VHH binders against Tyrosine-protein phosphatase non-receptor type 20 (PTPN20). Designs and how they scored, part 30

Target 1, 254 residues: Tyrosine-protein phosphatase non-receptor type 20 (PTPN20), of Homo sapiens (Human) (q4jdl3r159to412)
Amino acid sequence: IMQEFMALELKNLPGEFNSGNQPSNREKNRYRDILPYDSTRVPLGKSKDYINASYIRIVNCGEEYFYIATQGPLLSTIDDFWQMVLENNSNVIAMITREIEGGIIKCYHYWPISLKKPLELKHFRVFLENYQILQYFIIRMFQVVEKSTGTSHSVKQLQFTKWPDHGTPASADSFIKYIRYARKSHLTGPMVVHCSAGIGRTGVFLCVDVVFCAIVKNCSFNIMDIVAQMREQRSGMVQTKEQYHFCYDIVLEV
Below, E stands for the ipSAE of ESMFold2; O stands for the ipSAE of OpenDDE; V2 stands for 0.75 times the mean of E and O plus 0.25 times the DockQ between their complexes.

## First folded at step 20 (VHH; framework vhh_lunsekimig_d3)

Design K6 (from X6 with E31S Y102S Y103S W107S; at its last look DockQ between E and O 0.14; V2 from the best seeds 0.00; counts 0 for: pae E 15.4 > 2, placed apart)
Fold by ESMFold2, look of step 20:
Structure K6 (fold): chain B 254 residues (1-254), chain A 122 residues (1-122)
Amino acid sequence: as target 1 above (254 residues)
Amino acid sequence: EVQLVESGGGVVQPGGSLRLSCAASGFTVLSYELYWYRQAAGIERELIASITDSGSTNYADSVKGRFTISRDNSENTMYLQMNSLRAEDTGLYYCVKGYRSSSDERSHLDHWGQGTLVTVSS
């Protein structure tokens, strides 16, 4: 398992980060060195504006699984984040982080705080319709209204709250339930998945989701191949050896 | 030694104004990203305003149009002008120095001040 991770780390992947490295886009990146490839970045609107987000397509057993892997939104990119979700018709957001962990900001609070006050954005209004706090994750139901047309779009956000400060969860059970719920909730567009940087916990989510879909369909899978596909489309997916090992641990537990 | 010292907090009536100051030492305020955070009872710390090394500013929706962040390089000081204060603005206000690291393993808000208390009370 460790030999596979080392081989993935040593692989040279050609790709360019010109859009993310533009001075005008510096403030749109949570981390200066964690950038989407130009070829797979998610464009915003007609002008193809920048957001730190990557399309990820994983093929396994003749089936294609489509995601957007993205960083946790910054205060300055909240509007861009919601625009991306709506333009791609995504109905599921998987958030695999708390807003602050160990005194460190991982992600800005990009949704309405209460049922009473919507989040007012430039082109949209985001209403919190319902929420449910579970043992391991929080379910939030949003209605997003385009101001110019009155068209509404339903989005379910699933925030996993039990990832430890260090390493990976000791038990895979809670994370498995979270991923299965997210897949069951999916209706339209790519699943939008983020943590802080959009490569570590996000990579684990994508890998495990594909593996569970393969198991349900009685199809084969190869974790190294799945991670390799992700890394071709967003640099550094599945960040640590512990995260990579956790992908295998989940399979063995099931 | 890096230090951040907030001042200007106090008790004010609704609709009033306060100006918070953050005096910095051990670094130059122009070289770093600077933030104001607020912590009210029962709520996690909330980012309310930021200013980048290029001078770009951002505000939380709850304070937009009422609060203004600024800085003065000759005094090595950051400010928060707070107008039209409301009861919901009550809390402990922190001045924070930070930057974005190249690794998501550590994303630093480097140094926090001790905070200055703002109470909006009738």
Scores: ipSAE 0.000, ipTM 0.216, lowest interface PAE 15.4, mean pLDDT 85
Fold by OpenDDE, look of step 20:
Structure K6 (fold): chain B 254 residues (1-254), chain A 122 residues (1-122)
Amino acid sequence: as target 1 above (254 residues)
Amino acid sequence: EVQLVESGGGVVQPGGSLRLSCAASGFTVLSYELYWYRQAAGIERELIASITDSGSTNYADSVKGRFTISRDNSENTMYLQMNSLRAEDTGLYYCVKGYRSSSDERSHLDHWGQGTLVTVSS
């Protein structure tokens, strides 16, 4: 397993981060060293504006799985985030981070804090219709209104809350349930998956989701191959050896 | 383009108060760690206050209990309230923007303002 992880380092492509490195886009990145490839970045609108997000397409057993991997939104990029979600017709957001971890903001609160008051953004209005706090994750249902058209979109957010700051979840079963619920909830567009940087926990989610789908379909799978595909599309996916090992551990629990 | 513009400096008597402002543009003050530095004549530049993106504040011992760092999102401005000013507080005050890398938990210094002069004299 560790040898595989080391070999995956070679799957990171060098240096095609021009959009993310543009002066006008630099402040739209949560981490200066985590950027999308130009070839797989998610363009916003007709002008192809920048957001730190990548399309991820994974092929396994003849089936293609389609995701958006992205960083946790900054305050200044919340509007862009929702634009991305709506433009891609995504109905599920998987959030695998808390807002604050270790005293550091890992993701800005991009949803309403109250059922009574929507989040007012420049181009969108986000309503919290309902929420459910479970032991390991939170379910939020949103109505997102595009102000220019008045069009409303239903979006489900699933926030996993028990991934520690360092390491991997203590309960593999909890994460399994989370991922299965997300997949079950998915209806349209690519599933939007984010953590803080959009590569570590996010990568684990994508990998395990594909594996679970393969199992359900009685298809073979290869974790190394799946992660390799991800890394070709977003650098650093499944960021640590512990996370990589955790992918295998989860599979053994199923 | 990221810009930081300090203001509020001036001449004040010992024991007096000043409020410095750092008007930010090109980024939101809530998204980054921000710092106040100062440099007195003939003395090395020193960090005197910081505020993290989460709102956690830290102060140098020399200003603790007298200075307060804060930020206002609506104005996209960081402030330094300076009370009980002393002669040794005289210097050029800089606001600084930080940034983060995924490789470590440290904040890195990114942009510096031009500074605002604070003179404490009787």
Scores: ipSAE 0.460, ipTM 0.794, lowest interface PAE 1.2, mean pLDDT 94
ESMFold2 (binder alone), look of step 20: mean pLDDT 79; pTM 0.786

## First folded at step 21 (VHH; framework vhh_lunsekimig_d3)

Design M1 (from X6 with S50A; at its last look DockQ between E and O 0.96; V2 from the best seeds 0.84)
Fold by ESMFold2, look of step 21:
Structure M1 (fold): chain B 254 residues (1-254), chain A 122 residues (1-122)
Amino acid sequence: as target 1 above (254 residues)
Amino acid sequence: EVQLVESGGGVVQPGGSLRLSCAASGFTVLEYELYWYRQAAGIERELIAAITDSGSTNYADSVKGRFTISRDNSENTMYLQMNSLRAEDTGLYYCVKGYRSYYDERWHLDHWGQGTLVTVSS
């Protein structure tokens, strides 16, 4: 497993980060050193504006699984994030982080706080319709309305709240239930998945989701191949050897 | 694109007060670690105060209890309130913005303002 991870780390991937490195876009990145490839970045609107987000398409056993891997939104990018969700017709957001972990800000609170007051953005209004707080994750149902057209879209956000500050969960069972619930909730568009940087926990989620779908369909899978595909489309997916090992651990538990 | 403009410097007597402002554009002050640095003639620039993106503050020992760093999101501005000023506080004061690195888990200095001069003299 370690040797597989080392081989993935050594692979020379030809890709450019010009859009994320433009002076006008640098402050849209939570981390200066985590950027989407130009070729796979998610464009915003007709002008193809910048957001730190990558399309990820994973092919296994003739099936294609489509995701957006993105950073946790900044205060200044909340409008862009919701625009991305609406423009891609995504109905599921998987958030694999708390807003603050160990006193460190990981993601801004980009959704409305209460059922009574919507989040008022420049082009959108986001209503919290319903929520459920479970032991390991929170389910939130949103209605997102574009102000200029009145067009609306339902979005389910699933926030996993029990990933430890360092390493991986001691018990895979809660994370397995979380991923299965997210897949069951999916109806339209790419599944939007984020943590803080959009590469580590996000990469684990994508890998395990594809494997579970393969198991359900009685198809073969190769974790190294799945991670290799992800890394071609967003640099550094599945950040650490511990996270890579966890992908194997969680699959074997199933 | 990113700009930091300091103001509020001037000449003041020992024991007096000044409030420095750093007007920011091209970024949101609430999202970044920000700093005040001071440079007196013939001396290296020294860190005086810092405020993290989460709002935690840190001060050089020489200014603790006398200086207060703060920020105002609605004005996109950082401040340094300087009380009980001393002759040794004389210098050019810089506003500095950081950037965040994922892999080394650190903030690094990014952009500097032009500085505002503070002179403490009788």
Scores: ipSAE 0.712, ipTM 0.867, lowest interface PAE 0.8, mean pLDDT 92
Fold by OpenDDE, look of step 21:
Structure M1 (fold): chain B 254 residues (1-254), chain A 122 residues (1-122)
Amino acid sequence: as target 1 above (254 residues)
Amino acid sequence: EVQLVESGGGVVQPGGSLRLSCAASGFTVLEYELYWYRQAAGIERELIAAITDSGSTNYADSVKGRFTISRDNSENTMYLQMNSLRAEDTGLYYCVKGYRSYYDERWHLDHWGQGTLVTVSS
């Protein structure tokens, strides 16, 4: 397993980061050193505006799985984030981070703080319809209204809350349940998956989701191959050896 | 384009007060760790105050209890309230923007303002 991980890191990844490095886009990145490839970045609107997000397509056993991997929104990019979600007709957001971890902001609060008051954005109004706090994750149901058209979209957010700042979840079972619930909830568009940077925990989610789907379909899978595909589309996916190992550990639990 | 423009410097008597402003553009001040540095003549530049993206503040011992760093998100401006000024506070004060690195999990200095001069003299 560790040899595989090392081999993955030694691979030269294709792609450039020109868009993310443009002066006008630099401050739209949560981390200076985490950027989307130009070839796989998610363009916004007709003008193809920038967001630190990548399309991820994973092929396994003849089936393609489609995701958007992205960073946790900044305050200034919340509107962009929702634009991305709606433009791609995504009905599920998997959030694998807390807003604050270890005293550091990892993701801005991009949803309403109450059921009574919507989040007012420049182009969108986000309503919290209901939420459920479970032991390991939170379910939030949103109605997102595009102000220009008045069109409303239903979006489900699933926030996993028990991933430690460093390491991997103590309970593989909890994460398994989380991933399965997300997949079950998925209806349209690519599933939007984010953590703080959109590569570590996000990568683990994508990998394990594909694996679970493969198992359900009685298809073979190769974790190294899956992660390799991801890394070709977003640099650094499944960031640590512990995370990579965790992918294998999860598989053993199912 | 990221810009930081300091203002508010001037001449003040010992014991006096000044309020420095750092007008930021090209980025949202709330999202970044920001700093005040100062440089006295013949002395190395020193960090005197910092405000994190979460709003936590830190001060050098030399200014602790006298200086207050704050920010106004609506104006996208950072401030340094300086009270009980001393002669040794004389220097050029710089506003500095940080950037966050994922891999080393640290803030790094990114952009510097042009500085504003503070002179404390009787």
Scores: ipSAE 0.882, ipTM 0.934, lowest interface PAE 0.5, mean pLDDT 95
ESMFold2 (binder alone), look of step 21: mean pLDDT 83; pTM 0.817

Design M2 (from X6 with S56Y; at its last look DockQ between E and O 0.89; V2 from the best seeds 0.00; counts 0 for: grease 25.9 > 24.2)
Fold by ESMFold2, look of step 21:
Structure M2 (fold): chain B 254 residues (1-254), chain A 122 residues (1-122)
Amino acid sequence: as target 1 above (254 residues)
Amino acid sequence: EVQLVESGGGVVQPGGSLRLSCAASGFTVLEYELYWYRQAAGIERELIASITDSGYTNYADSVKGRFTISRDNSENTMYLQMNSLRAEDTGLYYCVKGYRSYYDERWHLDHWGQGTLVTVSS
């Protein structure tokens, strides 16, 4: 497992980060050194404006799995985040972080605080329709209304709350149930997945989701190949050897 | 374009007070670690106060208990309240913005203001 991870770390992947490195876009990145490739970044609107987000397409057994991997939104990029979700017709957001972990801000609160007051964005209004708090994740149902047309879009956000500040979850069972629920909830567009930087926990989620889909279809899979595909489309996906090992550990629990 | 504009410097007597402002544009102050540096004539710049994106503050021993760093997100401005000023506090005061690096898990200095002069004299 270690040898596989080292081989992935040593592979030289060509790609450019010009859009994310533009002076006008640098403050749209939570981390200066975590950027989407120009070739796979998610554009916003007709002007193809910048957000720190990458399209990820993973092919396994002739099936294609489509995601957006993105950083946890900044206060200044909340509008952009919702624009991305809507322009891509995504109905599921998987959030694999708490807002604050160990006194460190990982992601800003980008959704309506209460059922009574919607989140007012520039072009949209986001309503919290209902929520469920489970032992290991929170389900939030949003209705997003475009102000100019009155059309609406349903989005389910699934926030996993049991990832430890350091390392990986001690119990894989909770994360397995979370991923299965997210896949079951998917109807339209790429699944939007984020943690803080959008590469570590996000990479684990994508890898395991593909593997579970393969198992359900009685189809083969190769974790190294899946991670290699992700890394070609967003740099550094599955950040640590512990996270890589965890992908194998989860699969064995099934 | 990221800009930091300090103001509020001036001449004050020992024991007096000043409030420095750092007006920020091109970024949101709440999202960044911010710093006040001071430079007296012929001396290296000295970090005197910082505030993290989480709101935690830190101070140099020379100013602890006398200076208070704060920020106002609605004004997109950072402040330095300077009380019980001493002649040794004379210098140029710089507002500095950090950036976050993922792989080394640190904040690094990024943009500097042009500075505002504080003169403490009798």
Scores: ipSAE 0.741, ipTM 0.879, lowest interface PAE 0.7, mean pLDDT 92
Fold by OpenDDE, look of step 21:
Structure M2 (fold): chain B 254 residues (1-254), chain A 122 residues (1-122)
Amino acid sequence: as target 1 above (254 residues)
Amino acid sequence: EVQLVESGGGVVQPGGSLRLSCAASGFTVLEYELYWYRQAAGIERELIASITDSGYTNYADSVKGRFTISRDNSENTMYLQMNSLRAEDTGLYYCVKGYRSYYDERWHLDHWGQGTLVTVSS
């Protein structure tokens, strides 16, 4: 497993990060050193505006799995984030981070603070219809209204809350349940998956989701191959050896 | 383009107060760790106050209890309230923006303002 991980690091393809490095886009990145490839970045609107997000397409056993991997929104990019979600007709958001971890903002909450008051954005109004706090993750149901058209979209957010700042979840079972619930909830568009940077925990989610789908379909899978595909589309996916190992550990439990 | 413009400096008597402002543009102040540095004549530049993206503040011992760093998102401005000023507080005060690195999990200094002069003199 460790050898595989090391081999993956060596296969990092040179990519272009021109869009993310543009002066006008620089401050739209949560981390200076985490950027989307130009070739896989998610363009916004007709003007193809910038968001730190990447399309991720994983092929396994003849089936393609389609995701958007993205960073946790900044305060200034919340509107962009919802634009992305709606433009891609995504009905599920998997959030694998807390808003604050270790005293650092990892993600700005891009949803209403209460059921009573919507989140007012420049282009969108986000209503929290209901939520459920479970032991390991939170389910939030949103009604997102595009102000320009009045069109409403239902979006489900699933926030995993028990991933430690460093390392991997103590309970593999909890994460398994989380991923399965997300997949079950998925109806349209690419599943939007984010953590803080959109590469570590996000990568693990994508990998394990594909694996679970493969298992259900009685298809073969190769974790190294899956991660390699991800890394070709977003640099650094499944960031640490521990995360990579965790992918294997989870598979062993199913 | 990221810009930081300090203001509020001036001449004040010992024991007096000043409020420095750092008007930011090109980025949202709430999203970044921000710093106040100062440089006295003949002395190295020193960090005197910082505010994290999460709102935690830190102060140098030399200014602790006297200075307060804050920010206003609506104005996109960072402030430094300076009370009980002393002669040794004289110097050029700089507003500094940080950036976050994922891989080293640290904030790094990114942009500096032009500075504003504070003179504490009888």
Scores: ipSAE 0.884, ipTM 0.935, lowest interface PAE 0.5, mean pLDDT 95
ESMFold2 (binder alone), look of step 21: mean pLDDT 84; pTM 0.832

Design M3 (from X6 with S101T; at its last look DockQ between E and O 0.96; V2 from the best seeds 0.85)
Fold by ESMFold2, look of step 21:
Structure M3 (fold): chain B 254 residues (1-254), chain A 122 residues (1-122)
Amino acid sequence: as target 1 above (254 residues)
Amino acid sequence: EVQLVESGGGVVQPGGSLRLSCAASGFTVLEYELYWYRQAAGIERELIASITDSGSTNYADSVKGRFTISRDNSENTMYLQMNSLRAEDTGLYYCVKGYRTYYDERWHLDHWGQGTLVTVSS
């Protein structure tokens, strides 16, 4: 497993980060060193404006699995985040972080705080219709309304709350149930998945989701190949040796 | 375009007070670690105060208890309230914005303002 991870780390992946490095876009990145490739970045609107987000397409056994991997939104990018969700017709957001971990801000609160008052954005209103707090994740149902047209879109957000501040979960069971629930919730567009930087926990989620789909279809899979595909489309997916090992551990429990 | 514009400097008698402002544009002050640096004549710049994106503050020993760093997201402005000023507080005060990197888990200095002069004399 270690040898596989080292091989992935040493592979020379061609790619450019010009959009994310433009002075006008630098403050849209939570981390200056985590950027989407120009070739796979998610454009915003007709002008192809910048957001720190990457399209990820994973092919396994003839099936294609489509995701958006993105950073946890900043206060200044909340409008862009919701625009991305709407323009890609995504109905599921998987959030694999708490807002603050160990006193450090990992992701800004980008949704309405209560059922009573919608989140007012430049071009959208986001209504919290319903939520359920479970032992290991929170389910939030949103209605997102575009102000200019009145058209609306339903979005389910699934926030996993039991990832430890450091390392990986001791028990894979809660994360397995979370991923399966997210997959069952999917109806339209790419699944939007984020943590803080959008590469570590996000990469684990994508890898395991593809593997579970393969198992259901009695198809083969190769974790190294899946991670290699992701890394070609967003740099650094599955960030640590421990996360890579966890992908194997979680799969073996099924 | 990122800009930091300091104001509120001037001449003050020892024991007096001043409030420095740093008007920011091109970024949101709430999202970044921000700093006040001071440069006295013939000395390199000294970190005086910082405020993290989560709101935690830190101060140099020389100003602790006398200076207060704060921010106002509505005005996109950082402040330094300076009380009980001393002659050694004289200098050019800079507002500085940081940026965060993921792999080393660190904040780095990024943009600097032009500075505002504080003179404590007589």
Scores: ipSAE 0.737, ipTM 0.875, lowest interface PAE 0.7, mean pLDDT 91
Fold by OpenDDE, look of step 21:
Structure M3 (fold): chain B 254 residues (1-254), chain A 122 residues (1-122)
Amino acid sequence: as target 1 above (254 residues)
Amino acid sequence: EVQLVESGGGVVQPGGSLRLSCAASGFTVLEYELYWYRQAAGIERELIASITDSGSTNYADSVKGRFTISRDNSENTMYLQMNSLRAEDTGLYYCVKGYRTYYDERWHLDHWGQGTLVTVSS
């Protein structure tokens, strides 16, 4: 397993980061050293505006799985984030981070703070219809209204809350349940998956989701191959050896 | 384009107060760690105050209890309230923007303002 991970690290990945490095886009990145490839970045609107997000397509056993991996929104990019979600007709957001971890903002609060008051954005209005706090993750149901058209979209957010700042979840079972629930909830568009940077925990989610789907379909899978595909589309996916190992550990629990 | 423009400097008597402003453009102040530096004549530039994206503040011992760093998101401006000013507070004060990197898990200094001069003199 560790040898595989090391082999993945040694691969020279193709791709340019020109869009993310443009002066006008630099401040739209949470981390300066985490950028989307130009070839896989998610363009916004007709003008193809920038968001630090990547399309991720994983092929396994003849089936393609389609995701958007993205960073946790900044205050200034919340509107962009929802634009992305709606433009891609995504009905599920998997959030694998807390807003604050270790005293550091990892993701800005991009949803309403109450059921009573919507989040007012420049182009969108986000309503919290209901939420459920479970032991390991939170379910939030949103109605997102595009102000220009008045069109409403239903979006489900699933926030996993028990991933520690460092390391991997103590309960593999909890994460398994989380991933399965997300997949079960998925209806349209690519599943939007984010953590803070959109590469570590996000990568683990994508990998394990594909694996679970493969298992359900009685298909073979190769974790190294899956991660390799991800890394070709977003640099650094499944960031650490521990995370990589965790992918294998989770599979053993299923 | 990221810009930082300091203002509010001037001449003040010992014991007096000044409020410095750092008008930011091209980025949202709330999202970044911001700093006040100062440089006295013949002395190296020193960090005197910082405010994190989460709002945590830190001060150099030399200014602790006298200076207060804050920010206004609506104005996209950072401030430094300076009270009980001393002669040794004389210097050029700089507003500095940070940027965060993921792999090293730290903030780095990014952009500097032009500075505003503070002179404490009787």
Scores: ipSAE 0.884, ipTM 0.935, lowest interface PAE 0.5, mean pLDDT 95
ESMFold2 (binder alone), look of step 21: mean pLDDT 83; pTM 0.820

